# VHH binders against o26223: the designs that were tried, part 186

Target 1, 191 residues: o26223
Amino acid sequence: MKLLWTSQHIKVTVHIDGKVSKMDVLEAIKTRRSIRKYQDREVPEELIDKILDAAMCGPSAVDERPWHFIVVRNREMLEKIPEVHPYGAMVKDAPVAIIVCCDSSLEKIPGFWVQDCSIASQNILLAAHSLGLGAVWTGVYPLEDRVEGIRRLFSIPEHVIPFSVIPLGYPAENPGTRDLFDPDRIHLEKW
Below, E stands for the ipSAE of ESMFold2; O stands for the ipSAE of OpenDDE; V2 stands for 0.75 times the mean of E and O plus 0.25 times the DockQ between their complexes.

## First folded at step 10 (VHH)

Design A5 (framework vhh_7nfr_2; at its last look DockQ between E and O 0.01; V2 from the best seeds 0.00; counts 0 for: pae E 15.4 > 2, placed apart)
Fold by OpenDDE, look of step 10:
Structure A5 (fold): chain B 191 residues (1-191), chain A 124 residues (1-124)
Amino acid sequence: as target 1 above (191 residues)
Amino acid sequence: QVQLQESGGGLVQPGGSLRLSCAASGFTFSRYWMSWVRQAPGEGREWVSRISYSGGWTYYADSVKGRFTIARDNVKNTLYLLMDSLKSDDTAVYYCAKHIYSSKPKTQDAFDIWGQGTQVTVSS
């Protein structure tokens, strides 16, 4: 059991036996970072399934669950994503990417799909992190050029809106810890 | 007046222990992360340890991990540093520092209020 002490003292117990030690929820949330460098290592399908399961466990407005997920492993397609997503350069280096989309036909209340897909995207990030993977949320919506670029690239129907591209893989970087708690953003009872 | 005042420093033998305290005043202590930072003679300031507003999260430099413990009492507005297994390399002035934000935990610009420091000398 090589305890890789990451500088963040996150005991990522990489169980040699492929059992990823589960982080508790607060630890996962607190220690999650955007990861943009990945090892040359494939991500097992089992982990992707777990991540997608987590992605679909979030709440949605009126339980509309408008999300769809495109799992991209094809190297050629991964390499094309940066062509339409200027800030998606890291995607070409990832073994897999998940594209979160909204099926507008499933939307029950207008506009809440953004929240729903955000929750799904965040759950992907947290789940990935808890499983020993690194990921980053690259925003697609609401930037029209990116939306259209991803749409065309993946032949996404008109009623389906690409929302985010999330490359993920085993991390090849450690950005360290970042705390974002700001008590000045907390107001009691009134502003 | 916003103030941090360190105490508890002194001369100790290698392997000994010290407890530093930092008394905070003039601000809502419980609303801020706090750190200990030390400066050895002729060296720059080195971040030592950090603690979250409620004490739920603690962080340590690799050089002190396993030996030092940071704690706080928000009722008493006091920050603590328990230093065990002290080494000669731990000799420094130890400063209490108030975080501005928690996002920059190790840089000098992370802090807006500093104490005067307390001298810790580890010598045989």
Scores: ipSAE 0.006, ipTM 0.314, lowest interface PAE 10.2, mean pLDDT 88
Fold by ESMFold2, look of step 10:
Structure A5 (fold): chain B 191 residues (1-191), chain A 124 residues (1-124)
Amino acid sequence: as target 1 above (191 residues)
Amino acid sequence: QVQLQESGGGLVQPGGSLRLSCAASGFTFSRYWMSWVRQAPGEGREWVSRISYSGGWTYYADSVKGRFTIARDNVKNTLYLLMDSLKSDDTAVYYCAKHIYSSKPKTQDAFDIWGQGTQVTVSS
């Protein structure tokens, strides 16, 4: 039987480094860095689709799946984000940004939407990295001025809460990896 | 009642064109990804094309790239498939299908609602 996910309908062009044709998940987690400088190069819609598919694969409280995504490519809109988001200056230089939102009418357990949208946001970062893109999470919630600024700018209704703005593009910087493992943060059986 | 109803199939000569429509009712059409899937005589179902909820992203099987165009009208709740340069290998029943990715217990199941299908026949 041939359905949407048969292997013959997935064609991926990858540059092989002499080993497997895909990035190991632990490697992706360890090597992902926040990228704030982007090439003057469009991001194909196909890649955005793959990233958003990945975003929606995350678990959610009681399977509530409260997330919605706004894909922003319009130059004027991207340039306006720093006016309401002081630490989002790099967004104006990105070819595209994704706004992760919570639709509070989908909430089944109050307050867990923050975890739900955080999971979706991190999946966006990891998926972008695995596709050769760079991204950075810029915080919106819980900073009320940012929440209202973004809501007004994108006509987001009152029951929907913008959570994060994630600019992304082909990277124009390489900050390298860091060794952050700290065994003193690990406690066995009790504090 | 949730319903998908295909139309526009028929008999065409090789090299001809055909436009399929799929009318959706009973659900919020604009919130879902949609696909066309076909079934040739004696074969299993074969995925043909997929379109995002806004219409901004489209995907095609290699066998139809450059010849078929998927589109949607979220105001009229209608999915379309414009078929050009038709070949005998395109002869099949064509189905409209609604994606539900995250609600399936198995990761490869992508569809929960199918239409009745419309026959496309490309004469020898």
Scores: ipSAE 0.006, ipTM 0.130, lowest interface PAE 15.4, mean pLDDT 84
ESMFold2 (binder alone), look of step 10: mean pLDDT 86; pTM 0.871

Design A6 (framework vhh_7nfr_2; at its last look DockQ between E and O 0.66; V2 from the best seeds 0.00; counts 0 for: pae E 6.7 > 2)
Fold by OpenDDE, look of step 10:
Structure A6 (fold): chain B 191 residues (1-191), chain A 124 residues (1-124)
Amino acid sequence: as target 1 above (191 residues)
Amino acid sequence: QVQLQESGGGLVQPGGSLRLSCAASGFTFSRYWMSWVRQAPGEGREWVSSISYSGGWTSYADSVKGRFTIARDNVKNTLYLLMDSLKSDDTAVYYCAKHIYSSKPKTQDAFDIWGQGTQVTVSS
């Protein structure tokens, strides 16, 4: 299914309590939390499209863009993910999950795909949050059992490496915000 | 064996009410969205209503909005359709259907299990 992505300028409009609010990038970054509880509510396809658009806007090494995305809405498959991913228990309660993968055949420089897929994954999280959704990054790579579990479950080719599973939904929890700024981690000019 | 069984259909006058039930077995009912779909004589299948896992999300076709209410009892593994203000155009066989996806159905392929249907006839 060729998702005809019309490049509409993603004005990130967050519907909070029925009000469309614009969330700026700094706000999205600062207020994002991992969400593991989801409302019993559909996530519109339009939002997923926006999220995936954002996922593909990140930089990659020498512009290799090695990422692929599996969008999972099949309930049976969502229920099976925790069987191969012990820390993916919340996936079964999400209406949708995105699996971020690397196509190794697209790599131009070995090893940078981890950074590329990480950037894509983070953009998914930020975009989701900015759109009023909750998400959590569940790591697949580099744990071999998880990689192979997800590979088998979704019939992923050998040259494609599952990297992360990201369940998404309207949040059913509010973990609050954290101040994670630590000036002791900042070094000026030298260590 | 996975099974859906509808009941509660019958003959009713215009303006009347009916309550349909769908008994589910053979799968974890509470983990799937459910829908009602109807088929009038000589017509194709028409989506009527959908409900999410716990009933937190419901949707209705425009033709039945405000008149029909979808509900579920996950303890009893039963789906319901409350039909009020029935019209002649509501005459159809009503089917309950199990979702494959955790989303509103777009096509009939969104369902993997169907009931046998129950006849609803609205006539004066």
Scores: ipSAE 0.799, ipTM 0.899, lowest interface PAE 0.6, mean pLDDT 92
Fold by ESMFold2, look of step 12:
Parts: sequence; structure tokens; C-alpha cells
Structure A6 (fold): chain B 191 residues (1-191), chain A 124 residues (1-124)
Amino acid sequence: as target 1 above (191 residues)
Amino acid sequence: QVQLQESGGGLVQPGGSLRLSCAASGFTFSRYWMSWVRQAPGEGREWVSSISYSGGWTSYADSVKGRFTIARDNVKNTLYLLMDSLKSDDTAVYYCAKHIYSSKPKTQDAFDIWGQGTQVTVSS
């Protein structure tokens, strides 16, 4: 059964054409891995639209929905991201990246935008995975020099805070599934 | 300085063959998709063929499918177009062009750098 489970994940990923079934939510959550190597293959606009729709479905503090997204397909701009983001080397090899931002003028409860944008970012990763794409979250906030570097590169205004950069593409690697469940992290009733 | 320079054009008989080359300099050639585009006298530019940065994806206009082959050499920073079974309708100036995006070209706005062109003339 467990061998069948891992085979089904690999099979579903390989068969993302019109012959595959939609991925179960728990399967998607358990099998999503950070992907840093991408095929030389176009990511259609339609898939990006679906991913961003999913990103905006996340809950937010008092429904503030503070997120904005920059879709970057320009090769020259993708090549420049690693110059201001030390852990973003794989971005130059991706066909597209999404920058998740907070518009601080939309905050209704100060400081919860971090949770809001984290939820949107994770939804991007899961939606990309369900569509046969690979992605990785590269952190920007709260690192001040990286926030300012990305802001300058993309002409992001001062009231808008770049939170994360998420390169996307059809995967050119398969890291496999991890077993990360740790029952010692679960506390009943109190610590 | 960024430069694309085509060569290999000339006069050929119908049914003949030519091999065009495009030498790239001033940018990292292996990071970009490339295309060939042609222009006959008095006409607009017509997309001919595209190739991905690795060469793993290629595409051709219907008018040249099965007769033309696009290729690249990322060590020599050179784009190629092998043209077989040439027809008089293939008479044009042939340009190489650098893509902005890693995607299919939809319009001429997909290209930011063009070569000066090389003349191909198919005539008896």
C-alpha cells in the first residue's frame, strides 16, 4: 500500500496531461517538494492565472487581503534577482517567477499581513504542484537588505513590502517524499 | 556590446540547400531562446522558426516545416538554419532574433535584438 502510494504520486506527476485524475488535497500537501531545477518549457498564462486565483482564495486577517503579485517572465529581470537575493540562484533558470507583496495600505490589523502573505505563498506552491509544476519559496521579508533590493529592482513603492519570490516551471528534478510527522510536537490539552 | 550577425546567404537554384549562421556576442547566448525571421521585398517580417535555449524545443512556420531545420551551438554561441528544398517563395532577407522570454513568440515584440540580415535568393 505504501509502495503504491509513492508510485501513485510519481505516476500522477508524470501524467499531468489530459489522462490524469485531479490530485487529492492531502496527497498534494504531502508530496509537494521545493523544486529548483526546471525544464526548458513554457508555462502557459492559463496556469499562472489558476495559481494566482488559488493564492487569493486563502484566508486573511479580518478579510484584509493585503496581497499583490508581480508576475516576472522577462529573462533579463529573472537574471537580476540573484544579484539582490543571495539564495535565489535558481530564479535565473525559471521561465517565470511570482513576487508576493503586501500593500500595507490594505492592512486592517497591523502585522498580520505576514501570515496573510504566507498563506498566499503556500497556496501558490500547492496549486503549482497540482498543475504539474514545481516551485520554491525564496524568502525576502524580514531581511531588510533583500526587501530593499527587490523593491528597487521592480520599482515597488515604499508602502508595498515584497514578501517572497517564487520561481516556477515544469520540474527537472524529483526529490521524493519525506516522512516529517513527529508525534512529539503534539501536546494534548496543554504543553 | 550585444550583437547578432548572420551569414551564409546567397543565390541558389530551386531545390537547393543553404546553411545560415548567426554569430552572437555581448550576451550569454545559452540563456535565451532564439528565432529566425525573414522579410521579402515589400512585405512585412515573417516568423520562420524558434529554438529554446537548450535546443530541446523547436517550432517552425507551416511554410517551412519539413524543409528547414533550426539548431544551435551554445559552445560557439551560434544559431543555425539549415534550409533544404528551397523554393522561389523563400527569397528574403533572413534575420536572427533574440527572445525576451522563454516562450513561444506571438508578435515581433517578443524580440529585443535583431541581426542585420543575410540575403537568400532562390532563382533559376
Scores: ipSAE 0.063, ipTM 0.567, lowest interface PAE 6.7, mean pLDDT 89
ESMFold2, look of step 10: ipSAE 0.000; ipTM 0.214
ESMFold2 (binder alone), look of step 10: mean pLDDT 84; pTM 0.854
ESMFold2 (binder alone), look of step 12: mean pLDDT 84; pTM 0.858
OpenDDE, look of step 12: ipSAE 0.768; ipTM 0.887

Design A7 (framework vhh_7nfr_2; at its last look DockQ between E and O 0.01; V2 from the best seeds 0.00; counts 0 for: pae E 17.1 > 2, placed apart)
Fold by OpenDDE, look of step 10:
Structure A7 (fold): chain B 191 residues (1-191), chain A 124 residues (1-124)
Amino acid sequence: as target 1 above (191 residues)
Amino acid sequence: QVQLQESGGGLVQPGGSLRLSCAASGFTFSRYWMSWVRQAPGEGREWVSSISYSGGWTYYADSVKGRFTIARDNVKNTLYLLMDSLKSDDTAVYYCAKHIYDSKPKTQDAFDIWGQGTQVTVSS
């Protein structure tokens, strides 16, 4: 019996005006999981903008803010990413990916760009999750083959270092919760 | 066993209020979006409201917007629907439903677990 879900166009009037009770930050952190399966559904530009805004809100060394972001929606390009990123297979199934890059010319203190781009990447993950999206951090740097692969694929200048590829979309999976708290990793005053 | 159990339905006069509850068991409640769906006699199922993990995101059908409030208690594994200013058209069996996906539902296939439903009758 085909449950005739009469497609009443649930006009999801996302009443933005409702108390956008944003996901609690602690909940976002605790419940975030890597999502590698996505719905066949486009991610609105508005959400990407929010995610990128969040990505740029993180601290950076001496406020160097070395990050750049490539937003990839082109299906052909998404499908090519796995060719240069062996662990990026899920990217081909995502409606969009964000490539986090470092412009080395913006670096003020050597080496801190990795931390800066990590913070940006994590903020992307958290923001995505809080918005009901799933994402996964696929590492590019420091693996030279991946760095060069992504560089060539997207014609990234030599002074710009691809750091991470983050596919995102509406999740088609829900991994279980993890309790990662380990009191043995906490040291008081000294090791 | 995964289970949803609705309660709180009943007979109420127009303009009255009801509070529905849905007790969840057998899965990590806080990891799933939840929804209320209703079915009036002779009608198909109608989506009513959805709520995200912590309640940061809530969605309502236009027919209930401003009158109904969806909430959840993740400690108690309970979903709620506060129904105010009830109308005769709100008469239906109300179902609690667990999401498969972490998004607003578009179709019935968005849910994998349903409760048995609780009857709400608004009649003068």
Scores: ipSAE 0.006, ipTM 0.251, lowest interface PAE 11.3, mean pLDDT 89
Fold by ESMFold2, look of step 10:
Structure A7 (fold): chain B 191 residues (1-191), chain A 124 residues (1-124)
Amino acid sequence: as target 1 above (191 residues)
Amino acid sequence: QVQLQESGGGLVQPGGSLRLSCAASGFTFSRYWMSWVRQAPGEGREWVSSISYSGGWTYYADSVKGRFTIARDNVKNTLYLLMDSLKSDDTAVYYCAKHIYDSKPKTQDAFDIWGQGTQVTVSS
């Protein structure tokens, strides 16, 4: 619990059809935590659709939008992911995972797909959080053995590059928020 | 049109050096592992070296470790093989190959696109 450097926040609140307002974007960013423990509870398809819609709203280099998403709900497949991703053990306990991929045939400017897919991945995390879900980004790219393992497991073609695996579900833990603002990381006018 | 075009082969004396280049076009070069594979006269193809799509991981056959260096330039879409301390056993046609899968290859079935090859001859 710490004071912020900035002045008062600005937000928009609305009431739609008798419903209370959505979570403020700054609140979502500041309170999102990596969640690795999930309730034994299905995630409705409607929420996955909203999360993927948000993922595709991110900017991309030259508007190339190189991303594709594999939605994995099959228990057998989820349980196999830790066999090729040693630090992805929590994936087997998640009701669903999203694999973020780059389709290299959609790339318009070389090498920026990593940034593009990172933006989509972060949007998935924020959207999940805003919908009452927890998620964590588990890294695939650039670790070659993980990339190959995931590609084989999900029959991903050679021109498509698996970037991240994001298990998600209703949280079974609450690690709380952290104050990570560090003014020493801010440089004015020059280094 | 997907193409791989090797160059830089030639005749060299034992102990000499040579640099091979492979120009790639028609695909997103920076997304794929690339390899060099060689074929000596009357023999099967022998894997020489592979490089990951970022260039961060390189792998070599035992016969060339410490003498050959694989590199790539993802801006120029070019794969390289720097060959030092050449010996007669290195005489072969050298092929540039694009991986189908993102893994160490064991057979030529790991590659979907091949160059036409460049001859390297090491002769006293």
Scores: ipSAE 0.000, ipTM 0.113, lowest interface PAE 17.1, mean pLDDT 85
ESMFold2 (binder alone), look of step 10: mean pLDDT 84; pTM 0.859

Design A8 (framework vhh_7nfr_2; at its last look DockQ between E and O 0.02; V2 from the best seeds 0.00; counts 0 for: pae E 15.3 > 2, placed apart)
Fold by OpenDDE, look of step 10:
Structure A8 (fold): chain B 191 residues (1-191), chain A 124 residues (1-124)
Amino acid sequence: as target 1 above (191 residues)
Amino acid sequence: QVQLQESGGGLVQPGGSLRLSCAASGFTFSRYWMSWVRQAPGEGREWVSKISYSGGWTDYADSVKGRFTIARDNVKNTLYLLMDSLKSDDTAVYYCAKHIYDSKPKTQDAFDIWGQGTQVTVSS
């Protein structure tokens, strides 16, 4: 039995066996949009687990895998995030947020943790989208006030750096598709 | 032009109260944390208080905790410092300071814009 979830033109087929129809990777990349409005609907833990699994599948410098994840469902905490994040207003409306962090003690090569956490963050976005959820990447690092705000709010140790806050939920908007291909940004053999 | 302008300083007796204001212009005020910093005669600058973007989070130096209250009005682009139970040791020039938006957390390098300061004198 296939359950079709329609959210503003996004059709997600969910199988009764708990298997979500897999979106093609190129389709997921091409059609993914930042979603900042969410339905009043809980996100199943199983989906969060899948998203986090995907987040940890990305490459990292010399396989350092410096990332940690804080999963936030508490309404009070979600509502506090906008107080320390000027672009985090939508977080208060999301049923869940993932905070991506770097444990600096795991870093093997200086500076590559930013790339590692970026990859993890992007995988969260793509996985969420493929599962019929909407999400948005709200940057924390390298902005000092955001880093410190999130750190204090969630009692994050000094050696751990909050990198991004990603609210997610079932989408309550459809921003449409866009084409970002720019051939002027492609150089063959030489600049 | 980016500017911070403090006002509200003056002479007050011990135990008295003052309200400082800082008018901000030339930048998006609501996108930055703000602080008050003071400098007493012959002393270095001392951080006093800071406030988050929306004002939902505040912090205070131990020396002023329970006596001072930081607030902001993002519609008016104004930062405030309510000072109660003033002491002689509170005598200083008080500065409004804007936090750096795009910097990695660094100790003591958190500010890029300063006001001219307003004098607060607590004396009997």
Scores: ipSAE 0.017, ipTM 0.342, lowest interface PAE 7.1, mean pLDDT 88
Fold by ESMFold2, look of step 10:
Structure A8 (fold): chain B 191 residues (1-191), chain A 124 residues (1-124)
Amino acid sequence: as target 1 above (191 residues)
Amino acid sequence: QVQLQESGGGLVQPGGSLRLSCAASGFTFSRYWMSWVRQAPGEGREWVSKISYSGGWTDYADSVKGRFTIARDNVKNTLYLLMDSLKSDDTAVYYCAKHIYDSKPKTQDAFDIWGQGTQVTVSS
C-alpha cells in the first residue's frame, strides 16, 4: 500500500528588520564609516549580543583577553557622557553605547592591553556595520580627564580602565565610502 | 611638579625584614602602575616588582618572589615594599618608579619619574 504525498519543505533566511545580515568581510571593512547621527529606533538586544560576541573574538596578547564591556541604554546616563567626554556629544542622541574597558588584573604582558582593546573596539564597529547599524569610536584612553570622568560616571573600579565609548544605532546619515589607499605608505623590504 | 620619595631603608641582618615606603606627589597616583627597582653596588638597575594602578595585579622578579610583597595605598598616595627573609644579595639602593603608562616593559626606559632611592644593607 502506497501513500503519495508532496512535501513542501520551506527554509527561510532569518531576517533582522527586513534585511539579511550578511556582508563580505572586505566589503564591511571598506564601507564602514563613522556614524554620528542615529534614527529614533531601538537596537534589539540580540544585535548587541552579536556585536559583543564579535568583540570578544579578537586576538589578544598571549590570549590575555583583558576586555570588559558596559552596555548603556539608560537615557540619563547617555546624556551625562558628553559632560565628561567632550568629543562624545553624539552619544546623547544614540539609543545605546558600549564602553570598552580593560581589566588590568587580566593583563599578562604589560602595555599590550591598548592593542587588545583597540581590536575589540574595531570588531564592534565592523559587526555593527554588518548588521545595518552605524557606530563611532570615541577615544577615552589615554586622556586622563576622560578616563577618570567615565570611571566615576559608571562606577568603574580603579583596576579597570575605560578605553573607548562607542555609541551606535540605525544610521540617520550616509557619508558614503572613501578611497583611502595610499601606495606611498607601503615600503617593500626597507623603509 | 612630580616627585617620588622613598624611605624605610637601613641595616638589617640576614633573615630580617624591612618595609619601604614611597610617597608620591604632583600626579594622580591611582592612575599609574608603579614599580620598585634596585641597584646593587657596581651593577645596573634591576627591576624588582610592579603593581597595577588598583593593586589588583602584581609581579615580582624571580629573585624576590615569595619574600617581597608590593602594595599601594591610593588614599595616601604611597607605594610599599614589604621585604622579608632578606639576604645579603638584596643589598642595594631601592628606587620607586612611575610607569610612563598603565603598564610597561621591565626596563629603565619604561619609567618617567624616579625617586632618589633608599639604601638597604643586609650584612653580617
Scores: ipSAE 0.005, ipTM 0.135, lowest interface PAE 15.3, mean pLDDT 85
ESMFold2 (binder alone), look of step 10: mean pLDDT 85; pTM 0.865

Design A9 (framework vhh_7nfr_2; at its last look DockQ between E and O 0.01; V2 from the best seeds 0.00; counts 0 for: pae E 16.2 > 2, placed apart)
Fold by ESMFold2, look of step 10:
Structure A9 (fold): chain B 191 residues (1-191), chain A 124 residues (1-124)
Amino acid sequence: as target 1 above (191 residues)
Amino acid sequence: QVQLQESGGGLVQPGGSLRLSCAASGFTFSRYWMSWVRQAPGEGREWVSSISYSGGWTYYADSVKGRFTIARDNVKNTLYLLMDSLKSDDTAVYYCAKHIYESKPKTQDAFDIWGQGTQVTVSS
């Protein structure tokens, strides 16, 4: 019995003006770099919405979801952040920054809010990168002077703890990819 | 051509007052934190005061708190130190210094440009 078959080759090219291509999640994780120089270009509100949606998708201790986010676009406010955050100089040059906060009244397990807000902060970085933006996490908590400075500047209540400030924008630098895999950090079965 | 030039020093009696000025040129003054540092005869340099680039935040050494006031004028590119209730221990050469960074450094050694200094002498 003799069988006949045919094969075909189909190539699909998708061109979307003004839009970035989809990015594989492992590629996003491996290629994300801290970006501290930004174009003079506004970030559309819809992209910020997508980033914050991604931030809220992170797991949290017993699903406590303690996070709150302050979106800062006002030029004068962005320029004041470095005065209370000594290593946040690039924030004054960013078109927008996101402040990740913990509402301690939402804590269900004491102290795990740090992990919760760290997850949300990393998701912001990855989502921004996948959307063609650059960002950097600048630390606020646990540095007392930074926490109190940011709280005062943005009228944050005493039960709310500012955790991080994340400036973002279209990147004006390309630091390149790093190879950081270190097999000596991997321990099988025990230390 | 970055330059800092202090003025306003002199001889004053204990309890007196002086105003020091520091004229800045050759860099964007309004982007940088600025400090006053002093050096008494035979001693090392002692940090006195720092001010943020906008003037919104000020910091003082314990030895001068409540008596000295740091200020800046970003239109005239000038840093000031208003010294009140002067004591003999305040006798020193006073320097203005530009921070390397646009933000507050964690150490007092983060200055890249210094002025020539102005002598303040407090004696009866």
Scores: ipSAE 0.000, ipTM 0.151, lowest interface PAE 16.2, mean pLDDT 85
Fold by OpenDDE, look of step 10:
Structure A9 (fold): chain B 191 residues (1-191), chain A 124 residues (1-124)
Amino acid sequence: as target 1 above (191 residues)
Amino acid sequence: QVQLQESGGGLVQPGGSLRLSCAASGFTFSRYWMSWVRQAPGEGREWVSSISYSGGWTYYADSVKGRFTIARDNVKNTLYLLMDSLKSDDTAVYYCAKHIYESKPKTQDAFDIWGQGTQVTVSS
């Protein structure tokens, strides 16, 4: 007797219009985790737009805003990223990835672009999380092989430096939260 | 042993209020989203509400919006459902459920642990 588990589809009518209490910033920061498993579900463009908006809201040195973003949805391209990024295996399983790049021609002060792109990348992660998505920061810069691999794959000009690849999607894992507060890392007035 | 135990159900008149509790044990409660799901007699399971890790993110079914409030106490490992303005249609067994994913549930497979349920009856 095959117990036909009739998967009663819980019709979750997500009326988007309800005051979905948005995750507050502290919760987003504290509960964010790297997500490397994704559902077979597309990410709406609206969410990507919100994420990119957030990515561009971070501070930058002398307001140089050197960042560019490549949004990758093409499955073939997503599947190729792991070939040039050994730790990017999860990218092939993501419905979308954002590649954060620096346009060196926009840099006003040398070297601060790393901080700028880091802030943008982190904002992507936080925004994604706050929107119910999972993401992970896969580092490209400063590893030359990865930088060149991504550059070639996406025909990125020489003056533009790929910085990070961030796959994102609806999470298919829950690593849970962790407490990372360490009072021993806090020094008052002096070391 | 991982366990969810609901309580607080009962008989109430239309327009009345109830507070459900779900005691969690056997897992790190604060690391998981939680939901309430209900099942009326002869009906399938209906999602009611979900809450994120610390409660900063809450979701409600349209049928209960404005009337029900989901909350949690991570110190007490307890999930709550405050039910106001109860209607006859709210009569059901209410289940507490633990999430697998960090997202709003779409299907029953979004949950890996269920409570035994608590009966809520709204009748005149």
Scores: ipSAE 0.000, ipTM 0.252, lowest interface PAE 12.2, mean pLDDT 89
ESMFold2 (binder alone), look of step 10: mean pLDDT 85; pTM 0.864

